# VHH binders against Putative glutamine amidotransferase MTH_191, part 17

Target 1, 304 residues: Putative glutamine amidotransferase MTH_191, of Methanothermobacter thermautotrophicus (o26293)
Amino acid sequence: CGIAGVVYKDGKLHSVGADMTRMLHALQHRGPDSAGFAIYGGLGLEENDYLLNIEVKDKPGLLDMVKETVELVSPIGSDEVIPSVENHIIYRCRITLESFSQLKPLIMDIDSIDDVIVLNGSHSFEMIKDVGSVLEIADRYDTWSKKGTHAIGHTRFSTESIVDRYHAHPFQSYIIPDITVVHNGQITNYWKIREPLERKGHIFETNNDTECIVHYVADKLASGYSLEEALEQSVKDMDGPFSYIVGTPQGVGIAKDQLGLRPGVMAENDEVFAVASEEVSLREVMDTSEVEQISPGEVRVYEI

## First folded at step 3 (VHH)

Design a54 (from v15 with I31R S52T S56D S58N I99V Q102K F106T D107Q; framework vhh_vobarilizumab_d1)
Fold by ESMFold2-Fast, scan of step 3:
Structure a54 (fold): chain B 304 residues (1-304), chain A 119 residues (1-119)
Amino acid sequence: as target 1 above (304 residues)
Amino acid sequence: EVQLVESGGGLVQPGGSLRLSCAASGSIFSRYAMAWYRQAPGKGRELVAGITSGGDTNYADSVKGRFTISRDNAKNTLYLQMNSLRPEDTAVYYCAARVWEKTGYTQYWGQGTLVTVSS
């Protein structure tokens, strides 16, 4: 797998979709099977609006059932159908809710429909994840035209024989808005981390390590930790080997385990902060010969 | 927008107790994640204790079992009950509010209250 993140320091809109597409394409050798993006700052949704991404098997009546289920809870403000592979479509719709707390129950209702999987729901970032190469996904979703203040992304090597969009990164937690994670590696003390979070009321949908990380980080942030403090504590609590990147509405952070066996590098200038699995990714967004290796147990954060 | 005012600091003997209060104004307190940070002379600011809008708490290892964070949403007030105080607890204590909004979070800070633990 390959991971990448980029932040423009001026807090203004830049072509971060194009930037992330180039960064991830440079990492294609790490994971050709699927790719994903979380692009922040460019959606401009109204206060109570959310964007849903829903995987639907392309069969008669199923999309209508999904739409009807959504409409029981929320009007659909805009929507689109994006064709995908293996007889599936991605249905994207903008909805309006009174509070963020209504989002997860709606997601669970939609997920109860056979051959339907909600990939995510968000307010301040656009999630794009699907099976295929980075450039195929970029063409399908027009990532080249997407603007934002920052983005994170992932390329995945799947050990599964079945197409699986849901387990593509980024992953999101629903205890606080718009926290995303992309990850490379394993959490070897997985249940030691997960069990306390479940006792606190976190609901896990998968046995995926990346979901465990996003729940952990979201829990720390909700409890008053800064992003840097949350990542520093995660490196003490979680056993690797791993590297991961967190996206928040404010910025990006990267953390690397104590053994440092998974790669992580950064480059920074006056305009841009960038992190990735490999140097070739960083050179797609800035003209620099100064690339820093992230040390074992180190975290780096940039917040706008 | 959000204003935080700490009180309750002072001089205390080792082994003593103090209760810090943080009064919040300007917005709906019950929606905020709140925390206590401290900064000792010559050191960086560190998290002491946090409490979510839902009441879940977390503590720095150095204060677990000695300090208790709590909130009173009706009074818009955050508390830190500090027991079994030690000289190393000497610091300026800051109240912080993390307001989660559609554009992310904004961290608000109080001006701090001094706690001195000495004979």
Scores: ipSAE 0.000, ipTM 0.200, lowest interface PAE 15.9, mean pLDDT 84

Design a55 (from v15 with S27F I28T I31T S58D E101S Q102R F106Y; framework vhh_vobarilizumab_d1)
Fold by ESMFold2-Fast, scan of step 3:
Structure a55 (fold): chain B 304 residues (1-304), chain A 119 residues (1-119)
Amino acid sequence: as target 1 above (304 residues)
Amino acid sequence: EVQLVESGGGLVQPGGSLRLSCAASGFTFSTYAMAWYRQAPGKGRELVAGISSGGSTDYADSVKGRFTISRDNAKNTLYLQMNSLRPEDTAVYYCAARIWSRTGYYDYWGQGTLVTVSS
């Protein structure tokens, strides 16, 4: 698996979708089976508007049931259908909610429909994740044209035959808005981290280590930690080997465990802050910067 | 319907060994984390050992180095190898699965198997 993140320091819209596509393509040898993107700052949604991404099996009447379920709580402002693999579609719609706290209950209601999976709901980022190579996904979703202030991404390697889109990175927590995680490696003290979070009311949808990380970071941020403090504490609490990248509306952070066995590198200049699994990924967005290896136990953060 | 069935409990002398098994059915075993819990008389249930779908393991400090959790995804079976047993390990041992649906997670428990460590 490969991970990458890029931030433009001026806080203006740049071609981060194209940047992230190139960064992840450079990491394709680490993960040819699926790819995912979280692209921040480009949606321009009105207050209280959210974007839902819903995977629906392509069979008669099912999409109508999904739309009907959404319309029980929100008018649909705009929508589109994106054909996907294995007789599935991705239904994307813009909705309006009175508060963020209504989002997860709505997602749960939609998810209760057989052969329907909500991939995410967001206000400040666009989520794109699917089965296929980076370039196949980029062409299907037109990531090349997407603008934003920053982005994170992931390529996944799987030895399993099951194609499972909701296990693809990035992962999101719904405790606080618009936090995403991409990850490489594993948490060896998984249950010691997971059990306290479950007692606090976090709902786990998978046994994926990445989901555990996003719940942990979201919990720390909700408890008043800064992003840097949350990542620093995660390195003390979690046993690796791992590296992970967090996206928030304000920026990007990377953390590397104390064993330091999973790669992580960064490069920075006056315009761009970039992090990735490998140097080759960083060179897709800056070729004049020196590449720095992230040390075991180190975290690096850039916030706009 | 999710079912977890434990076996392998019994009476054993201090310093002895037992291997517990948990046969799982009614869900895709390989995709979920599994755990062993125990409950001694008059106490609450406590986590003994856990194993993720990817094979990452975690142990209570009181059993670390003595117990080993493992899984066989082809057989849908969870194991707990218990070595160097002590009287304080006496408890009912429960196999547990935290199965999530998209509407939340649900804890499923076996009926338990009694382990008595006594001379």
Scores: ipSAE 0.000, ipTM 0.154, lowest interface PAE 16.1, mean pLDDT 84

Design a56 (from v15 with I31T S52T S58D D107K; framework vhh_vobarilizumab_d1)
Fold by ESMFold2-Fast, scan of step 3:
Structure a56 (fold): chain B 304 residues (1-304), chain A 119 residues (1-119)
Amino acid sequence: as target 1 above (304 residues)
Amino acid sequence: EVQLVESGGGLVQPGGSLRLSCAASGSIFSTYAMAWYRQAPGKGRELVAGITSGGSTDYADSVKGRFTISRDNAKNTLYLQMNSLRPEDTAVYYCAARIWEQTGYFKYWGQGTLVTVSS
């Protein structure tokens, strides 16, 4: 697997979809089977508006059932159907809720429909994740035209013939808005991390390490930690080997386990902060020979 | 918009106790995640203790068992009870409010209150 993140320091819209596409394509040798993006700052949603990203098996009447379920809670402001592979479509719609707390219950209602999976719901970022190479996904979703202030992304290597879109990175937690994680590696003390979070009321949907990381980070942020503080504490609490990148509405962070067994590098100039699994990814967004290795146990963060 | 005003700092001997208070005004206090940070001479600002809107608490390893964070939502006040103080606890202590909105998070800071642990 490969991971990448990029932030433009001026806080203005840049072609971060194109940037992330190039960064992930440079990492294609690490994971040719699927890719995912979280692109921040470009949706331009109004207060109380959310984007849902729903996987639907392509069969008669099923999409109509999904739309009817959504319309019980919210009018559909805009929507689109993106054809995907393996007899599935991705249905995207913009909805309005009274509060963020209504989002997870709606997602659960939609997920109750057979052959339907909600991939995510968000306010500040656009989620794109699917089966295929980076360039195939870029063409399918038009990532080249996507603008934002920052983005994170992932490429996945799978030995399976059938790839599960839901379990692709990025992962999201719903205790606070718009926190995403992409991850390479494993958490070897998984249940030591998970059990306290469950006691605090976190709901786990999977046994996936990446979900555990996003719940942990979201919990720390909700408790008043800065992103840097949350990542620093995670390195002390979690046993690797891992590297992971977090996206928030304010920026990006990367963390490496104490042994440093999974790769991570960074480059920074006056305009851009970028992190990735490999140097070749960083060179797609800046023209520099000054690439820094992230040390074992080190955390690097940029917030706008 | 929220304004935070700390009080209770001062000089205390090693092994002593001190209680810091932070009065919040402006927005609705009960919905905030609140925290205490400190900045020691020549060092960066570090998290000391956090408390969620629901009352769950978290502490830095260096202060666990010695410091207690608490809140009184009726009085819009955050507290930090500091016991068994050590010279290395000497720092300016800052109150912070973390507010998660749909457009992101906003962290508001107090002006800070100096705590000196010395004989």
Scores: ipSAE 0.000, ipTM 0.315, lowest interface PAE 12.7, mean pLDDT 85

Design a57 (from v15 with S27R I28T I31S S52T S58N E101D T103S Y105W F106T; framework vhh_vobarilizumab_d1)
Fold by ESMFold2-Fast, scan of step 3:
Structure a57 (fold): chain B 304 residues (1-304), chain A 119 residues (1-119)
Amino acid sequence: as target 1 above (304 residues)
Amino acid sequence: EVQLVESGGGLVQPGGSLRLSCAASGRTFSSYAMAWYRQAPGKGRELVAGITSGGSTNYADSVKGRFTISRDNAKNTLYLQMNSLRPEDTAVYYCAARIWDQSGWTDYWGQGTLVTVSS
């Protein structure tokens, strides 16, 4: 798998969708099976508005059933159908809720429909993830035109039997808004991390390590940790080998396990902070020979 | 905007107890997460304990079993009960609120209260 993140330091809109597309394409040899993006700062929603991404099998009446389920809770402000592969579509809709706490219950109601899976719901970022190569996904979703202040992304090589949209990165936690994780590697003390989170009320949908990471980071942030503190504590608590990148509305962070067996590099100039699995990815967004390897147990964060 | 005012710091003997309070105003108290941080002379600020709007808690390893964070939403007050105090707990203790608005997370800080654990 390959992971990447990019932040423009001026806090203004830049072509981060195009940047991330190039960064992930440079990492395509690490993961041809699926790719995903979280693009922050360009999705200008009004207060209490959220964007849902819903995977729907392309068969008569099913999309109508999804829309009817959403409309029990919220009017649909705008919507879009994106054709995908394997006889599926991605349905995107904008909704309004009284509070963020209503989002997860709505997602569960929609997920109760057979052949329907909610991929995510967000306020401050646009999620794009699908089966296929980076360039196929970029053309399908028009990532080249997407603007934002920062983005994170992932290319997946599956060592498991499951290669599908739901298990593609980024993953999101719903205990706090708009936090995403992309990950490469494995957590070897998985249940030691998961059990305390479940006792605190986190609901796990998968046995995926990436979901465990996003719940852990979300829990720390909700508890008052800074992003840097949350990531520093994670490398003490989690056994690798892993590298992961977190996206928040304020920026990105990367963490590398104490053994340092999974790659992670960074480069920085006056305009851009970038992190990735490999140097070739960094060179797609800046002209630099000054690439730093992230040391075992080290974290790097940039917030706007 | 949120204003945070800490109180309850002071001088205490090793093995003693103190309760810190943080009075919050400006926003609906029950809607946001809060935390206690501390900073000893010459050291960086570190998280001591956190509590979410829903009441889930988290503690630094050095204080687990000795400190308890709690909140009283009716009084708009955050507490830190500190038991079995040690000289290494000597620090300025800061109350922090983490609030989500549509522009993202904003952290608000109190001015701090000094805790000295000494004979």
Scores: ipSAE 0.000, ipTM 0.210, lowest interface PAE 15.9, mean pLDDT 84

Design a58 (from v15 with I31N S53R S56E S58T Y105H; framework vhh_vobarilizumab_d1)
Fold by ESMFold2-Fast, scan of step 3:
Formats: C-alpha cells, structure tokens, sequence
Structure a58 (fold): chain B 304 residues (1-304), chain A 119 residues (1-119)
C-alpha cells in the first residue's frame, strides 16, 4: 500500500485533487487494486450541510428506497449518480441536519437497507474511494478538477482475492467531525487497542486496522489531546509495523511506529508540506532535493 | 467564544490535597471536551487529564491514581481533584475546552492558576 498527504501553506484553494492523483499514481506499484482520497477545504458547504457517499447495488428500486430513507430526515439539496464497477453505483447527495450528532444514526438507517453501504458522511472534506487504478478512479470522479487546501490519499494492494470499497482507505470516525486516516502496515496489538475503545462506547464496523487507528485518534482528540499529542501517544500505545496519515480540517499529520519498518518521507518548502511512502510521490508536487526520512517513532504535523 | 476562568490554586504541603475549578461561560458546556494542562517553570505545557463530552477520562501516567477529573454540566464547571501532591506537581494549571463542529475543532484556554507544592 502507498500513502500520501499534501498541504498548501497559504490556506488558499489549489488543485490538490490533481496533485494527489499524480502523487498516488507514482505509488501505483505499491497498490494497484483500489485508491482513495480525502480532499479538504474545497466543498464550501453551509453550516449543518453534509455530503453523503452511498454504495448502492445497481438493481431496480434500490436507489429510490435510499432516496426515500434520506428524505425522511432531510431534503436532498443536490445529488448525483456515479457509475462504478461490480454492478454498483455511488450515490452522492448533500443534506442538512440539525446537528452533527444526527449523522451517524442516519448512516445506520441507510446501512440497514440490503445491498446498500454508506461509505461516509462529511462536512469539510470530499471522500472518493473505489476499486480500480488511480487513473481510472480519477476519470470516474473527476479528481483532476477538485480544489482544496490539503488532501490525503491511499493506494491499496489486497492480499485477498476480494477488494471492496468500504474497506478501502481513507477511514473516518463519527465521534468528532471530519477526521480521516490512511494507513500502511499492521497493528499487531489490535485487540489490546480495540477493547478499551469498545468499552468506552466506540462502535466498530470492521476488523480493519485503519478503523482502529481512526477511532483511537478521534478518542484522543475528543479527550482534549492536540493532533500532535494524539499521534505521539499512538506511537507509544500501538505496536507496528505501520505508518499512517491523519487528515483534519486544519491539516495533516504522519506517524511512524517505533521499529520504523514501513516507509515514510517528507519534504517541505515555503509553499507546500508533503509526506508520502516514497520520494517519487513527493516529486509530483515539489522539488525534492531535500527529502527527509521519517524516523522510527517520529510524528510530523502541519496545520494551516 | 467561550471564556474559561480557573480557581482553587495555592500553596500546599507535600502529601496534601487541592481542588481546582474551571467555570465556563458559553452556550452548552456539555458540547465541549475539557482538559487540564500544566506548565512547570522552564518546561513545556503538558496534558494532565482530559474528559470527553460523554464523560470518558484520560490521565497522564504521572498523576494516574492521584488526580480525578470531573465535570458538572448543570453548573458549567470542570474540576480537578488533586490528592497526594508532590513537589513535582508545582506548575501553572490551565483549563482547556475543545469543540468539534462542522468547521473543525476550536480550542479555548483559561489564564491559568498557580499550584505550589512545598513546605
């Protein structure tokens, strides 16, 4: 798998969708099976508006049932259908809720429909994740045209015969808004981390390591930790090998386990902060003459 | 937006106890994750204890078992009960509030209250 993140320091909109597409394409040899993006700052949603991404099997009446379920809670402000592979479509719609706390219950109601899976709901970022190569997904979702202040992304190599959209990165937690994670590696003490979070009331939907990481980070942030403090504590609590990148509305962070067996590099200039699995990815967004290797146990954060 | 006012600091002897309070003014106190940080002379600021909106708590290893964080949503007040105080607990203690909204997270800080542990 390959991971990447990029932040423009001026806090203005840049072509980060195109940047991330190029960065992930450079990492395609690490993961040809699926790709995902979280693009921040470009949606410009009004307060209380959210974007839902819903995977729907392409069969008669099912999309109508999804729309009817959403309309019980919120009018649909805008929507679109994106054709996908494996006899599925992606339904994207903008909705308005009274509070963020209503989002997860709505997602659970939609997920209760057979052959329907909510991939995410967000306010500050656009999530794009699907089966296929980076360039196939870029053409399908028009990532080339997407603007934002920063983005994170992932390319996946599946060790199993089946690659699915829901288990692709990025992953999101609903304890706090708009926190995303992309990850490369394994959490070898997975259940030691998961069990305490479940006892605190976190609801896990998968056995995915990336979901465990996003729940952990969200829990620390909700408990008053800064992003840097949360990532530093994760390196002490979680056994690798891993590297991961967190996206928030304010920026990105990267963390590497104590053994440092999974790659991670960074480069920075006056305009851009970038991190990735490999130097070749960084070259797509900046001159990389001064690339830094991220050391075992190291955490780096850039917030706008 | 929210204003935080700490109180309860002072001089105590080693082994003594002290309770800090943080009064919050603002809309809905229960919407905020709350924390206590401290900064000792010549050192950086560190997290002491945190409490989530749901009441889940976290503690620094150095204070675990000795300090208790709690909140009273009806009074818009955060507390830190400090027992078995040690000279190394001497620091300015800061109340912090964090809220996650659609626009991201926002941090609010109090002015701090001094705790001195010495004979």
Amino acid sequence: as target 1 above (304 residues)
Amino acid sequence: EVQLVESGGGLVQPGGSLRLSCAASGSIFSNYAMAWYRQAPGKGRELVAGISRGGETTYADSVKGRFTISRDNAKNTLYLQMNSLRPEDTAVYYCAARIWEQTGHFDYWGQGTLVTVSS
Scores: ipSAE 0.000, ipTM 0.269, lowest interface PAE 14.5, mean pLDDT 84

Design a59 (from v15 with S58D F106R Y108V; framework vhh_vobarilizumab_d1)
Fold by ESMFold2-Fast, scan of step 3:
Structure a59 (fold): chain B 304 residues (1-304), chain A 119 residues (1-119)
Amino acid sequence: as target 1 above (304 residues)
Amino acid sequence: EVQLVESGGGLVQPGGSLRLSCAASGSIFSIYAMAWYRQAPGKGRELVAGISSGGSTDYADSVKGRFTISRDNAKNTLYLQMNSLRPEDTAVYYCAARIWEQTGYRDVWGQGTLVTVSS
């Protein structure tokens, strides 16, 4: 698996979708089975507007049932259907809710429909994740044209018998808005981390380590930690080997476990902060000879 | 492919004790996080106790002080010592492992062992 993140320091819109596509394509040898993006700053949604991404099996009447379920709670402001592989479509719609607290209950209602899975709901970022190579997904979703202030991404090699969209990175938490994680490796004290979070009200949909990480970080941020403090504490609390990248509306962070067995590198200049699994990814967004290896137990953060 | 086989379930009186075992075969398991889950009829599967590769433990509030999770890495075996059993502990108990493989990881589950707490 490969992970990448890029931040433009001026806080203005840049072609981060194209940047991330090139960064992840450089990591293609790490995983051809799926890829995912979280692109921040480019959606321009009004307060209380959210973008849903919904996986729907391509069969008569099912999409209509999904739309009817959404319309019980929210008008649909805009929508599109993206044909995907394996007899599925991705339905994307813009909705308006009274509050963020209504988002997860709506997602659960939609998920209750057979052969329908909500991949995410977001306000500050666009989530794109699907089965296929980086370039196939880039062409399917037109990531090349997408603008933002920063982005994170992932490319995956699946060890499972079925490669599915829901388990592709990034993962999101719904305790606070718009926190995403991409991850490489494993958390070996998984249940020690998970059980206290479940007691605090975090709802786990999978036994995936990436989901555990995003809930942990969201919980720390909701408790008043800075992003850097949350990542520093995670390195103390979580046993590796892992590396992960967090996206927030304000920026990007990377953390590497104490064992340091999963790769992580960074490069930085006056315009850009970038992190990735490998140097080849960093060179897609900046021309630099000054690449840093992230040390075991180290955390790096850039916030706009 | 790792395989997990639970044993030690059975019928016990309220206040009694049982020790569950989970034997792992096919893989070295000392580096894996392990857990016990349970599922009562008509209910979802819930975490009972977990143990990291390093031996750190975590317990559901309902079993704290009554149950003890442990592992024997030399025998590739996970244990759950259950004391002061209550009728509400009646469930099928499953062991689970997070197995690392060259290209990632996967979770593996046993077939379960039934524990009935009744007179």
Scores: ipSAE 0.000, ipTM 0.156, lowest interface PAE 17.5, mean pLDDT 83

Design a60 (from v15 with I31S S52T S58D Q102M F106T; framework vhh_vobarilizumab_d1)
Fold by ESMFold2-Fast, scan of step 3:
Structure a60 (fold): chain B 304 residues (1-304), chain A 119 residues (1-119)
Amino acid sequence: as target 1 above (304 residues)
Amino acid sequence: EVQLVESGGGLVQPGGSLRLSCAASGSIFSSYAMAWYRQAPGKGRELVAGITSGGSTDYADSVKGRFTISRDNAKNTLYLQMNSLRPEDTAVYYCAARIWEMTGYTDYWGQGTLVTVSS
C-alpha cells in the first residue's frame, strides 16, 4: 500500500483534500483496491459537538432506526443523507455529548443494527474511505473541494475478494478521539504490543496491525508523551517491517521501523511539511529537489 | 480550569532519594492524564514519566527502574518518587495535566520545582 501526509504550516485552511487526492493518485500503483482520507481542521465544530458518518443500506425503516438510536443519547443538531453506491446511503449527523467517553458506546449501539456501519465519529477530522481507485473515490465524495489544515491518506492492495470499510485505513482510537493512523507493512510482535493495551482498556475491533498502532499511539499520548516521543518509543517497542503516519488535531508524524525495509520520504519548505511512501507523491504538493529519505528507526513530526 | 503546584524539590547527594508532589485544583483530577517533565540548564523540556486517569504508567528510558510516578485521586495529588539520583537528574521538574478537549490537548503546567543532585 501507499501512505501520505501533508501539513500547511500557517495553520489556515488550504485545499488539502485536493492535495491528498493528487498525492495518493501518484501512489496508485501501490494499492488500486481502496483509498482513505482523514482531513483535519475543516469541520469547525463547537466544543462537545461530534460528526458521525454512518453507512446505511437503503431499506425501508432502517434510517429511522438509526435516527432513533442516536436520539436516545443526543438531539440531532443537523443531518443530511448522501446517496452512495450499491443501494447504500451515508447518513451524516451532528450530535452533542457531555463527554467524549460517551462517543464509543454510542457508536457500538449504532453498529449493533444490521446493515449499518459507523464510518467515523469525530470532532476534528473528516474520514472518507471506500473501495475503488483514488480518483473514483475523490469524485464520489468530492475530496477535491475539501479544505483543512492537514490530511493523511492511504491506498490499499487487498488479496480479499470482498473488501469492507471496517478494515480500510485510516483507523482511529476512541480513548483519545481524532487520532488516526495509516500504515504500510506489518508488526511482527503484534500480540506483545496488543495484550498490555487490552489490559489498559483499549477495545480492538479487528486483528489489523494498523488498529494496534493507533491504540498504542493514543495510549502514549494519553500518558503525557508528545507525538514525537510517542513515535520514537513505538520504533523501539514495535518490530517491523513497517512505516506509518499519524494524524492528530495538531499535525502529522511519520515513523519508520529499525529494519527500514518499507519506504518513507519527506520534503519541507516554509509553507508545507509533507511525507509519503515515494517522492512522486511529495512532488504533487511542492516543487523540490530536496527530498529526504527517512532513515531506519527515524521519526519526523510537524505540529501547527 | 486546573492549577498545579509542585513541591518537594531541593538539594540531594548522588545516590539519594526525593519525592516530588503536585497538588491539583479542579474537580476533574481523576479524569485526566498527568505527567512529570524536566528541564536542565541549556536543554529543552523532556518527558520523565506519565500516568493515565486509570493509573497506567510510562517512563523515559533514562529514569526507568529508578523513578516511580503515582497518583492519589482522593487527594488530587500526583507524585514522583526519585531513587538512585544522579548529577544528570539536576533540573527544574514540572507537573503537567494533559486534557483532551476534542480539538486536541490542552496542557496545564505548574511553575516547577528545582532538584539539584550534587555533593
Scores: ipSAE 0.000, ipTM 0.297, lowest interface PAE 14.4, mean pLDDT 83

Design b08 (from m13 with Q98R S103K R107E; framework vhh_7mjh_2)
Fold by ESMFold2-Fast, scan of step 3:
Structure b08 (fold): chain B 304 residues (1-304), chain A 121 residues (1-121)
Amino acid sequence: as target 1 above (304 residues)
Amino acid sequence: EVQLVESGGGLVQPGGSLRLSCAASGFTFSSYAMSWVRQAPGKGLEWIGRIYSGGSTSYNPSLKSLVTISRDNSKNTLYLQMNSLRAEDTATYYCARRYDFTKGWYEMDVWGQGTTVTVSS
């Protein structure tokens, strides 16, 4: 798998969708089976507005049922249908809620419909994840035209016969709004990390390491930690080998386990902070020969 | 009841130093990031800096050389150390608790009543 992140330091909109497409395409040899993006800062939603991404099996009546379920809770401000592979469509809609706390219950109501899966709901970022190569996904979702202040992304190599969209990275937690994780590797003390979080009220939907990471980081942020502090504590608590990148409305962070067996590199100049699995990805967003290896147990963060 | 109470303000001479305190009660102080914010007479709010649960700090770049933020979780107390004070540092100083993310990132939800600092000879 390949992971990547990029931040423009001026806090202004840049072509980060195009940047991330090039970064992930450079990592395609690490993961040809699926790709995902979280693009921050470009969505421009009003307060209390959220974007839902919903996977719907392409069969008569299902999309109408999804729309009716949404409309019981919220007006639909705008929507679109994106054709996907495997007899599925992706339905995107903009909704308005009284508070963030209403989002997860709505997602659960939609998920109760057979052959329907909510991929995510967000305010500050656009989630794009699907089966296919980076360039196929880029053309399908028009990532080339997407603007933002920062983005994270992932390319997946799967040894399984089935690749599913819900478990693709980025993965989101609903403990706090708009946090995403992309990850490469494994957590070998998974249940030691998960069980305390479950006792604190976190609800796990998968046995996926990436979900465990996003719940952990979200919990630390909700408990007053900075992103850097949360990531520093994670490399002490979690046993690798892993590397992961976190996206938040404020920026991007990368963490590498104590053994340092999974790759992670960074490059930085006055305009851009970038991190990735490999140097070739960094060169797509900046012209530099000064690529820095992230050391075992090291954390690097940039916040706007 | 959740409360923040600032103290330590007063009259100080130019070039002097002052330490402000903020006493927190009614919540688990150690689980929240805390900020200092000031408002000069007739001006808007200006963010000074923030301290996180783990002790890391983030400062307004314009004020970084003037101030140091610290906390004592055993006493539920937040501090602001100010050095080399100038007339333009005259303001009401507020401590504030970071919101718990339900309405946005790093929004302040609980504010103290403020303590006034006057820099004058």
Scores: ipSAE 0.308, ipTM 0.705, lowest interface PAE 3.6, mean pLDDT 87

